# VH-VL binders against a0b8k9r932to1074, part 23

Target 1, 143 residues: a0b8k9r932to1074
Amino acid sequence: NNLPLDGIVFISVRDEDKAEIAEVARRFVNAGLKIIATDGTSGYLRGSGVPAERVRKIYHGSPNVLDYIRRGEVKLIINTPTTKQSVKDGFQIRRSAVDYHVPYITTVQAAKAAAEAIEKALRGELTIKALDEYHREVRYRAL
Key: E = the ipSAE of ESMFold2; O = the ipSAE of OpenDDE; V2 = 0.75 times the mean of E and O plus 0.25 times the DockQ between their complexes.

## First folded at step 11 (VH-VL; framework fv_modakafusp)

Design x6 (at its last look DockQ between E and O 0.41; V2 from the best seeds 0.00; counts 0 for: pae E 3.9 > 2)
Fold by OpenDDE, look of step 11:
Structure x6 (fold): chain C 143 residues (1-143), chain A 122 residues (1-122), chain B 107 residues (1-107)
Amino acid sequence: as target 1 above (143 residues)
Amino acid sequence: EVQLVQSGAEVKKPGATVKISCKVSGYTFTDYYMNWVQQAPGKGLEWMGWVDPESGETYVAEKFQGRVTITADTSTDTAYMELSSLRSEDTAVYYCATGYYNFASGYPFDYWGQGTTVTVSS
Amino acid sequence: DIQMTQSPSSLSASVGDRVTITCKASQDISNYLNWYQQKPGKAPKLLIYAASSLQSGVPSRFSGSGSGTDFTFTISSLQPEDIATYYCQQSYDLPLTFGGGTKVEIK
């Protein structure tokens, strides 16, 4: 349940969430995190001036998001409802997230809380409240 | 408004092939997988498989492998389910269905077609 | 494959009664369980997703609970329009599988 201060964030969100998530992603990038995303999400992010690397769908081969997860490079997953993420890929990514203990966020509000916590942490201003808010919003699927 | 509109009822003889269509509107066709579900008369629901309209990739349940082909035409926003070598036990209502996937909540079928009745009889 | 065992297969109750349907998974599926309502001659309709989340527009008399292997669907006060067959479905792993269904009738 660690707050990611470095590494990669995987993002796949529905169209109506992309605008808000773009701001969150920008904050992640400014904090030193890297963004990888699905086609639609990555395209939107780049169009908004946020660096985001397009990650292959799993069935398109390697490297894909599973590779990054298995390498321990993905530190956080943001996946809101009704995303353009492959459903099949979703099953696999979810499984890998659990296996490799990668936290995932499924709401825009939780994503914002994460960005806030990360920024505060890097500035040495992290409060118990901010940390608790983050931990309440991130999820880990129980085995 | 999301709509899934399926083709009309089919009557086929054993050994024939049937192809059912499912035309979608109200959302981006390529954004979501299209599922097919079989329901024999007086019986329960059985998931047959799905297609990714964007890539054309399919997954077919073991029971139907070898006889079912699921495809998608992005130019017409239409998904298809083709069932060959028809048998009497294939007599059923077939539904197309799609839904929203969520890491935390899974994959429910939010939208359904009206169903297509396929009757296989000699 | 994950087997979904639904019970009972049928039930009859009076208007206003509390109705309970159970669904058991052959393995732990966390909360990845959906409930559908199907009226005669109609396509199934999603009522509950993620075991306990009420689908938008669905009356509050419908509810779901459970996690892991044991799940429960409840109609707090049965109404005449609730005559239907109800199905559980797991979305934990492929292939997706449904319960056998429960036919609900009014006495």
Scores: ipSAE 0.070, ipTM 0.748, lowest interface PAE 2.1, mean pLDDT 90
Fold by ESMFold2, look of step 11:
Structure x6 (fold): chain C 143 residues (1-143), chain A 122 residues (1-122), chain B 107 residues (1-107)
Amino acid sequence: as target 1 above (143 residues)
Amino acid sequence: EVQLVQSGAEVKKPGATVKISCKVSGYTFTDYYMNWVQQAPGKGLEWMGWVDPESGETYVAEKFQGRVTITADTSTDTAYMELSSLRSEDTAVYYCATGYYNFASGYPFDYWGQGTTVTVSS
Amino acid sequence: DIQMTQSPSSLSASVGDRVTITCKASQDISNYLNWYQQKPGKAPKLLIYAASSLQSGVPSRFSGSGSGTDFTFTISSLQPEDIATYYCQQSYDLPLTFGGGTKVEIK
């Protein structure tokens, strides 16, 4: 299966989702994953007690999210709808994720399912139903 | 109510330059990229490029590079498309268009200007 | 550039008929495909985004399906006001590209 049991999760979410995503991110950190996040998301996560490294926007240089993806360090992307100012970055990140086979999640429900699946896998309790639910909610390739 | 209002029809000679405006109201101009689309008579739609009004950064499709300049003026909430060295093949309706980019859903254009007819003739 | 091949280029059907338009991409574009309606003398109007999601305010007789390279747009019961040209458009990669259009007429 393609569950990320180690490595980095990139998180960039809209304001409305930050509270629920912070709980998910805490579960990832407790499972041994590292978080990198964009400006507003990283600030929210740190203010909520979740360690998260801020990544630079692509035009600010290195290290940025593309650098982490290209080095194979990002194992999962969580991105809910972003503002228009990220259109150029959105195309670049999406292309890089496709090229480097990084799975992505675009809803809060899928993010929660991913956290549950990872926790169950680490405890040795993963079931066919739990894995099926994770795969239904995660887009490995936009369908 | 979101409105994209374009400048009026223009008649030009070959070799001239045209500059079309697209004035925005009903949303924050700097929050959305502005796109330009060409439609030749009896033909389909062709994307020309975009501008980010906040930064001024542009993208121009390869077919139009060298002749098209896309700009934005945030003091008047107006985007512009300038097409130089006009040819008879540039006779078309030109649209400005915008929409919200979504990582999961792509980039549909849900708001369009009314179109500006440019006629290039001798 | 991603080529979008739309067929047929035109069709004529009776009121109440089911109308089907296809769009083929030259490469996998996932579900990043939009459908627009353009009535004579007017700007295009978004009907469907993400291959199958119906834009708010669009009648339910319009639908879309498909992913990857093969996409279908359907009008379940053609109405007189549906006389228009329909375009697909991919937004998977730059430059953004449109299909050639399908002109729909009433017999």
Scores: ipSAE 0.214, ipTM 0.712, lowest interface PAE 3.9, mean pLDDT 86
ESMFold2 (binder alone), look of step 11: mean pLDDT 92; pTM 0.940

## First folded at step 12 (VH-VL; framework fv_modakafusp)

Design y1 (at its last look DockQ between E and O 0.72; V2 from the best seeds 0.00; counts 0 for: pae E 3.3 > 2)
Fold by ESMFold2, look of step 12:
Structure y1 (fold): chain C 143 residues (1-143), chain A 122 residues (1-122), chain B 107 residues (1-107)
Amino acid sequence: as target 1 above (143 residues)
Amino acid sequence: EVQLVQSGAEVKKPGATVKISCKVSGYTFTDYYMNWVQQAPGKGLEWMGWVDPESGETDVAEKFQGRVTITADTSTDTAYMELSSLRSEDTAVYYCATGYYSFDSGYPFDYWGQGTTVTVSS
Amino acid sequence: DIQMTQSPSSLSASVGDRVTITCKASQDISNYLNWYQQKPGKAPKLLIYAASSLQSGVPSRFSGSGSGTDFTFTISSLQPEDIATYYCQQSYDLPLTFGGGTKVEIK
């Protein structure tokens, strides 16, 4: 399992999680990672002072999240559940994440654990417990 | 309480068209895709396609391409499946179904309509 | 398309017996597998999602396991009300596909 120390994090979260996720996203940016997000999430992040590139819905063309995943640039996906979602886009993103071996996170708790692990790794402080905590919260397809 | 109520049984001749309705209550209609599933007598379940009621976007399984139209009317919270050029092998029960999509759970159908029997006979 | 091969196609068991049904996918589908129960003349009912997660209100005698391509559905102690046909269904990729079903009867 790869700790994401470089590259892009894709973020698409429900409104209730956006404030806490903005804090996490800032930690990713400070660690040198880049953020891409769909319109609602990217707007919130930018309004909170977090650099985030907007990606288009898949049917609107490039650049969209699939382009980044297929190029191997997306290293982590953070997606928290919502009642309102494009099921077709969800299938395409999930399928691409599985096919290109991109880990995903579905909770704020896991997102915070990922930020903590990345920060500790950059300071040379990463421990077995921090890696274990990250892996317990991160979902990915078994290879 | 979530309810999916389908229109009543239909008897049709070969070559005709049938349009089945699925009226939704108990949740916000535009928040969930609506799926249609065919079950021929004594046979298994087969996914026909879906519609996003919010956008009108649809996908239809290749077996049904060209004969199935799936639509949604947000003013009445009703989804429709129309099957044209009916043939005897289209005799089946047709279900509407929906569920909560998530990355963790996938896409199970936890709500189903009662089914609509369509009989195609000469 | 992802083919779902379900076995056996039918079985007959006594009340109290352990019943096991298998479902094999033609490719790795991770844990995106659901199990449905369908009683005669009724709509299918979701029992298990994500291979092993029990749907709310479903009795604990029902369980599921597996990932990748090989999945198992178990009724730990068959009850008279469990007479039904059981279907697996993958939700990994479109088109969504179901197994051929397993008819469970009391002997």
Scores: ipSAE 0.342, ipTM 0.767, lowest interface PAE 3.3, mean pLDDT 87
Fold by OpenDDE, look of step 12:
Structure y1 (fold): chain C 143 residues (1-143), chain A 122 residues (1-122), chain B 107 residues (1-107)
Amino acid sequence: as target 1 above (143 residues)
Amino acid sequence: EVQLVQSGAEVKKPGATVKISCKVSGYTFTDYYMNWVQQAPGKGLEWMGWVDPESGETDVAEKFQGRVTITADTSTDTAYMELSSLRSEDTAVYYCATGYYSFDSGYPFDYWGQGTTVTVSS
Amino acid sequence: DIQMTQSPSSLSASVGDRVTITCKASQDISNYLNWYQQKPGKAPKLLIYAASSLQSGVPSRFSGSGSGTDFTFTISSLQPEDIATYYCQQSYDLPLTFGGGTKVEIK
């Protein structure tokens, strides 16, 4: 469950979380990470000046988020409860996250903690406390 | 308040087709998948399949594949479950159900219809 | 498919008793386990989701625990209105599957 210092972050969040997540996403981008997101999320991010590539739903074909996960390109998933998310896609993404050991975050606070941890890591300021906070909020299962 | 209201009881003969409706209110119909669950008399619950009302995409359990069609009419906020080639073992109460999904909380069925009894007899 | 083995199939207890029901998954389902209450002639009602989260409006005497393959549903103090059949359900993978149910009666 390492902090991603490069690669892709997949983001799919509910409307009320988008404003806060936009700031988190900006921090990720500034840290050198790439953002891919669902339609609604990516639109909001771009509208907020945060580069975010729209990723198609799984049932719409490839390339989709599963492809990026399977390639080992997605290093972190941020997914807060949303009514706009495909349930089936959710099942598949969740399974893939587990299979490919991709950590996922389900709260805005955890996302903020992750961003802070990444920034500190890049500055060589990562502390045990920061790492513990990150790991406490990030969910991960190993096979 | 969220409500799922199903159509009334059905009595069918073997080989016939039954179509049950589930009308929703209290939430945006297209925001949630609609599931169908079968419960034979005195037996447990069995997931039949679901439909995404927004896309129309469906998944059906293997047991019912080929006989079940699940659809959604967004103009009336109504989901449908059609079961063809009815058999005596299809006698059961059928429920529509929906719920919220998240990576953290999974996919529980928060809301249920009142159930529709289907009796298949010659 | 993921098989959910629920036990016991039935139990009888006195008012105020602690009731415990178990559910075992044929494979690791993380915390993707829900518990429902179904009273006679009624639709199931969600009580617990994500293995241990209490659904809104559900009395605190109901609880759930476990992760992976082994899960437990508990009624801390059985009440007369708790007479029902209880079901576990996994939502880890398709097809969604339920346990066989546990019929709870009052002595």
Scores: ipSAE 0.660, ipTM 0.871, lowest interface PAE 0.8, mean pLDDT 92
ESMFold2 (binder alone), look of step 12: mean pLDDT 92; pTM 0.944

Design y2 (at its last look DockQ between E and O 0.39; V2 from the best seeds 0.00; counts 0 for: pae E 3.6 > 2)
Fold by OpenDDE, look of step 12:
Structure y2 (fold): chain C 143 residues (1-143), chain A 122 residues (1-122), chain B 107 residues (1-107)
Amino acid sequence: as target 1 above (143 residues)
Amino acid sequence: EVQLVQSGAEVKKPGATVKISCKVSGYTFTDYYMNWVQQAPGKGLEWMGWVDPESGETDVAEKFQGRVTITADTSTDTAYMELSSLRSEDTAVYYCATGYYDFNSGYPFDYWGQGTTVTVSS
Amino acid sequence: DIQMTQSPSSLSASVGDRVTITCKASQDISNYLNWYQQKPGKAPKLLIYAASSLQSGVPSRFSGSGSGTDFTFTISSLQPEDIATYYCQQSYDLPLTFGGGTKVEIK
């Protein structure tokens, strides 16, 4: 449940969220995080000038997002509702996120809050309120 | 309005094959997986498997492995479930069902077909 | 496979009664639990998703709660039209699995 100040953020969002998430992703990159994303998301991010590595679908083999999660490299997942890349992949990613205690965000608002919290943390300006807001929006469950 | 309309009742002999269809309307067929659920008479619901209409990718429950083929025809917005080597215990109502996947909320079946009764008898 | 143990298998209550059904998962499934209503001769209908989210158009007398392994489905005030069999279903992992169902009848 810690703020990711380094590592990889995995992003997979629906079309209507891509514009706002692009800005969030930009903030992540500027903060020193790396972005990996699925096909449509990565394409949009790159088209928007945000570096994003395309990660293959799980059923297409390795390396895929699960590999990065299992390596402890993925520190945050952003996945907005009803995103269709692969439902099966979603199941596996979700399970992996829980198993490896990777926090996940499912709303644009939460993503923005996370970006703000990360930026403040890097500047040493993180307040209790900011931390609480971040923790409310970032979720994972330990098994 | 979303509708899932399944083919009519089937009566088959043991060892035969049945193929039932599920035609969708009211949404983009390829946007969501199609599931099949079995319900024996007086019994509960059992997930059989699903197909991604966009890719054709399928996953079938172990119980039905080797006997079930799930397919999708994007030209007609129709999903199919084929069950071979029919047995008396395959007598059941079969439902197609689909829903919206959400990373946070899971995968509920929002929409169901009306069901197709398959009777297997000698 | 994740086993879903639903209880009771059947119950009879009076109109206006509070009805509670429980579902227990063999492992932690977080909040990935759905509840369905199936009336005789009809397809199941989604009532609750994500353990506690009420599906659109579903009466507010229906509710769900729980997380992890223990879940509850509640009808705050049983109505005649609620006669049905109710099922829980986990969507945490494959294969998707359902509870055994609870048949709800009116006295």
Scores: ipSAE 0.552, ipTM 0.845, lowest interface PAE 1.0, mean pLDDT 92
Fold by ESMFold2, look of step 12:
Structure y2 (fold): chain C 143 residues (1-143), chain A 122 residues (1-122), chain B 107 residues (1-107)
Amino acid sequence: as target 1 above (143 residues)
Amino acid sequence: EVQLVQSGAEVKKPGATVKISCKVSGYTFTDYYMNWVQQAPGKGLEWMGWVDPESGETDVAEKFQGRVTITADTSTDTAYMELSSLRSEDTAVYYCATGYYDFNSGYPFDYWGQGTTVTVSS
Amino acid sequence: DIQMTQSPSSLSASVGDRVTITCKASQDISNYLNWYQQKPGKAPKLLIYAASSLQSGVPSRFSGSGSGTDFTFTISSLQPEDIATYYCQQSYDLPLTFGGGTKVEIK
């Protein structure tokens, strides 16, 4: 599984998951990822202080989530199922995710695990950077 | 318990119209698309189209374009399929069917009506 | 449209036999394939979804496998109550399409 360290995360979740997903989305933003979301999810995230760009339903034209997926910009999809979403839109998004090899997460627990994995990877990169900075310091002193 | 109860058998002449009902109970009607499936005698199953009861959005398979109207009445929790300009080839059993869409599962039909036989004869 | 080619169109087997039915899709449909059982005079009943997932309440002698374009449905030990026609159905793209069916008889 190739979890994203940059790019866009698409989030569309049912009401009961929105509070926990808002916390996860905040962790993604803090890691440098951008959020796009459907209307109800976007509104909740913004109201919780998490920057999220609203995307249009596919019926309403461009720009919509398919446009972002087709351009390779969406690196992760988080969707906890809701019966209120258009089934037709679901077919189109699923087809695009499969065709463009975008990872798809359907539970809050998996979303939390993804956030933790990204945070660990970021800490690992900082550790390497700190070593490089230390070695740079030694070079100046030796001269 | 979930039930899809269809209207009774119909005998029609060529050129007539038939309207079949599918009344649901045991789940929230507006939360699930309703599908219609045709099965001609001794033949397989063929998807005709669907309606989203909440929005009224509908799609009809190309074979049935122009002759099929699929609707939903949320005040009675009833879906309808109307087939016009009937031909002898439209003699079939017609099913309503529904299911839950999921990324991991796709779109299987968990629940089916009992079927409505339509006979088109001279 | 995605065509589903189901084989064989009919078969006859003895009680206890292993029965295998195949479906081939005209394009890659990932794992979005369902299997239905239809007994004479009755509506279809969902047995398998997502190619290999057993629907609740369905006996474990029924199984499915495959992904992409080639799918298999198996009855490990045919029972008298399994006399039916079996259909595969893709739910990858619209229009939704079914295989031609496989009529299973005992003799």
Scores: ipSAE 0.271, ipTM 0.719, lowest interface PAE 3.6, mean pLDDT 86
ESMFold2 (binder alone), look of step 12: mean pLDDT 92; pTM 0.940

Design y3 (at its last look DockQ between E and O 0.37; V2 from the best seeds 0.00; counts 0 for: pae E 5.2 > 2)
Fold by OpenDDE, look of step 12:
Order: sequence, then structure tokens, then C-alpha cells
Structure y3 (fold): chain C 143 residues (1-143), chain A 121 residues (1-121), chain B 107 residues (1-107)
Amino acid sequence: as target 1 above (143 residues)
Amino acid sequence: EVQLVQSGAEVKKPGATVKISCKVSGYTFTDYYMNWVQQAPGKGLEWMGWVDPESGETDVAEKFQGRVTITADTSTDTAYMELSSLRSEDTAVYYCATGYYDFSGYPFDYWGQGTTVTVSS
Amino acid sequence: DIQMTQSPSSLSASVGDRVTITCKASQDISNYLNWYQQKPGKAPKLLIYAASSLQSGVPSRFSGSGSGTDFTFTISSLQPEDIATYYCQQSYDLPLTFGGGTKVEIK
């Protein structure tokens, strides 16, 4: 799994992480990535001036994040669910992430690291080998 | 303090049905899934399924599909596990369990005291 | 289904010994791994969640490590009250599954 230089990032995070994630999301957008998010996450991002398209929760039907994953459009997932309602969706999202080889991040720190890695990559500051190693490290650290 | 209090021991004959209750206190019943776990004598733990007390939605392990019904009564903050067509191998201690789900996962923070079900002719 | 292979199935150690239990998942489960302690005649008790996070109120001699497929549970200094069966459990995917358990006894 490699961090994307283009495509869609799915973001769904707990309230206490939204402020920090908004900055991360801003970095993604500036790097040319598109943000989709659920419910309060998307609202918060937009309220913070970060473009974020609202996407349905899985149990609310299609189109939802799984559809975007299956289409190969989602290239990175940042998901820090904290509620019952997101548990079942979480299982499915993780399942799809594995099936479609989409990197999955579960912490703000890892999200920040991912943004940094992407930015460096775009500037040519990371070698392909270094980027791959970084991706693996971030993945395991974030998971 | 969170407490999960289960109904008492049951003795049933093969083919019968048993219904175990799990009454909760100390937290909002509808906020978290309620799980049921089976433990045969001298054996390990096996997840049976869970219910969303808020919606009534359930997920049941394949092993128990068709025989187990998990429900929740929000008026009494009680979850139920009903197991039908009982077999001798259903002799076990059954636990209700719940936990908080966050970015770190979904552990079972709280457990009932267990209900012993004995199936014998 | 995700299979959790736990080892050893049983062990005997002396008070003060370091005890190590391993759990292997049939697939990558990230850090969605919990450890429980079950004493005879009692319900399981959560000790470790998210592979390495110590549950509140649990003694610091208990710890967990690992990610992906290989996990380790450690008792740094075995105490008499630690006699129990320990279980790992994955919460990465449904159905939730447990390891086979490790019975820990004192010599």
C-alpha cells in the first residue's frame, strides 16, 4: 500500500481530532487530493474552509465510501471512529481497504505523517524506496 | 459503576429453548452493542453475536445462525439471548459483554457474571 | 473468519518469573487485538486493548505488544493472583474471534 499523490481521501474522525485533521486535510487538498467525509467530519472540514464532499454512511445506502473504494477512487482512509454506529461500518471499510489495497490510518499522528510524506514526495524529496519504507512504517504505526 | 447482571442457571432438555437475560446499569444501554459469548466447560470463549439495543439490529456468528435470537428491551435496559433446538453441546456458560468502540478497537470492557445452561436428557 | 492461534495452551512458572504468551492472527488485524484474564469460575476481564493499551486499573506488570499478525502478552513478574486462563481476541472483523487460551499456573 502506497500513499497517494492523487485521488480521494476518505476521512471520518472523532470530534476531538477534527481540528488537527482539518489541517491535515487542508494539506491533502493543497497537494491535489480530494476529500470525502461523513456527517460531522465533512461539516467541520467545510466549516474550516477545507473542501470536503459528504458521503453517506454505509448503513444509509449507496453511494457510500465502499462504492468509492470499489471504484478505485479512494486512495487513503483516515478513520477514527468512536461510536457504536461506526463500528459495523468500520469492519466493512477495513475489509474493503484490504481488498483494494488502500492504506488505512487510525491516528492523527499517522495522518500528519502521511501528509508530510505526500508533500515531500511531490517535491521530489523522497526516493521511491524511501517512500515505500515510509509508507509501510506509517501504515503499521497508524494501524 | 457499570454492571451487567444475568439471569440464573438453566437446565433444559434437548430440543428445548432457553432465554437468558442481561440487565445493564451504569451506562446508556442504547449506546453500545451487547455481545453474547459462549464458553463450553473447560473450553475457550466463542462469540455468538451482538445486538444494537437502539435499532434492534443483530449480527450472529454462522455457527449459531438459525438457532439464536438476540434482542434488547430498552424499557428495561435488558438484553436477551434465546437459543433454540438445544443440544448437549450447548451446555455452557453464556456471558453478555459490552465495550466501548474507538479508534483503538472494540474490546469487551464489561461482562456479566455468566449463566450456566445445562442440556441433558 | 479470522483465526487466532494462541500459544502455549498452558504453562507453569514460578512467582516472579516473566511469562510470555503469543497470539497469531490468520491475517493482518492491525492493532485490533485484546487480551483477557479469566480466573476459575469468573467472567473474563479485559487487561489489554488495542494490542498494547493497558486497561484502567490493571497492574503494570501486564503488557501487550505487536501489530499485524503477531502479538505478545507479557507478565513481567508472575504473581500468585495471576493464576488464570488468558485469551486474545481480535476485533478487526466479524465474527469476533478468540484465541484458544493459555492456562497459567504457578509451580
Scores: ipSAE 0.376, ipTM 0.800, lowest interface PAE 1.5, mean pLDDT 91
Fold by ESMFold2, look of step 12:
Structure y3 (fold): chain C 143 residues (1-143), chain A 121 residues (1-121), chain B 107 residues (1-107)
Amino acid sequence: as target 1 above (143 residues)
Amino acid sequence: EVQLVQSGAEVKKPGATVKISCKVSGYTFTDYYMNWVQQAPGKGLEWMGWVDPESGETDVAEKFQGRVTITADTSTDTAYMELSSLRSEDTAVYYCATGYYDFSGYPFDYWGQGTTVTVSS
Amino acid sequence: DIQMTQSPSSLSASVGDRVTITCKASQDISNYLNWYQQKPGKAPKLLIYAASSLQSGVPSRFSGSGSGTDFTFTISSLQPEDIATYYCQQSYDLPLTFGGGTKVEIK
């Protein structure tokens, strides 16, 4: 049962999803979570008033997203498809996410469900329905 | 329309080198890794390696290491696979293939038509 | 390397039959499994990705299921145009690896 109530959310989304994901990311920040993001996504989020730290690609050194995952600091990954993603880095990130049991989300709808579940948990209103909605939309192996 | 067009069939002797081309149209060549896949007669498919056309970064499966060079030429939107020190067991159809990567996987959406290489004395 | 064991290696079925092909991974690959169709003399064609997601333009009679190590590909009602060899492929880790294939023929 892995509902992320603290820690870091890694966000890397395509341009078409950035506006909706920025609103979701704002809800995460308001809930006390921190955002790290790839170059284009971090720039969009910051331009929208959402604090987000840019992470380095793996081969550019530390700190990169892999370091955060390996330290257990990344609690959730949100990725919607983009045409400009390094396939090699993607394999390394995905492998580390699986190995360190980090859930990932591939749709805007699942990201909204995660934000809702986290907000309800913080208000003390978490229900079986909210947990069920979150689990149905989050892609994971460790749950 | 996305197209991967490979060079024509080749007949080679053992010890020779073959270089197969894969010309791309219908998408931005530098946005997708190009993969190469071997299929021996009556056999299954085997991944040989890939190249990132943007950076030239490449990886080759251990079975082919030392004999395979995979490159990309962005001026012609063409990927190449060169296989040296040819053996009779290298007789196969060779495919270039590409696809979109995300956290859901890396399937190959697009394939070249295949290039038959025959290695015979 | 992750070995993919596909069975059966061949089968014969009648038009309209339900056809089932299995693929077993040598280790847990989550749902990172793809299915391809290859007709004689042609390149493979992607049918299913992420174990169960149907590629755009692929008829709904094709389906996939499974996760972890055990995967199943099903043709709910075999059609004449479905005669081909079918391959599974893991995209969990490098090197990418394929199953040995299943040749589907008409009786």
Scores: ipSAE 0.099, ipTM 0.665, lowest interface PAE 5.2, mean pLDDT 86
ESMFold2 (binder alone), look of step 12: mean pLDDT 91; pTM 0.937

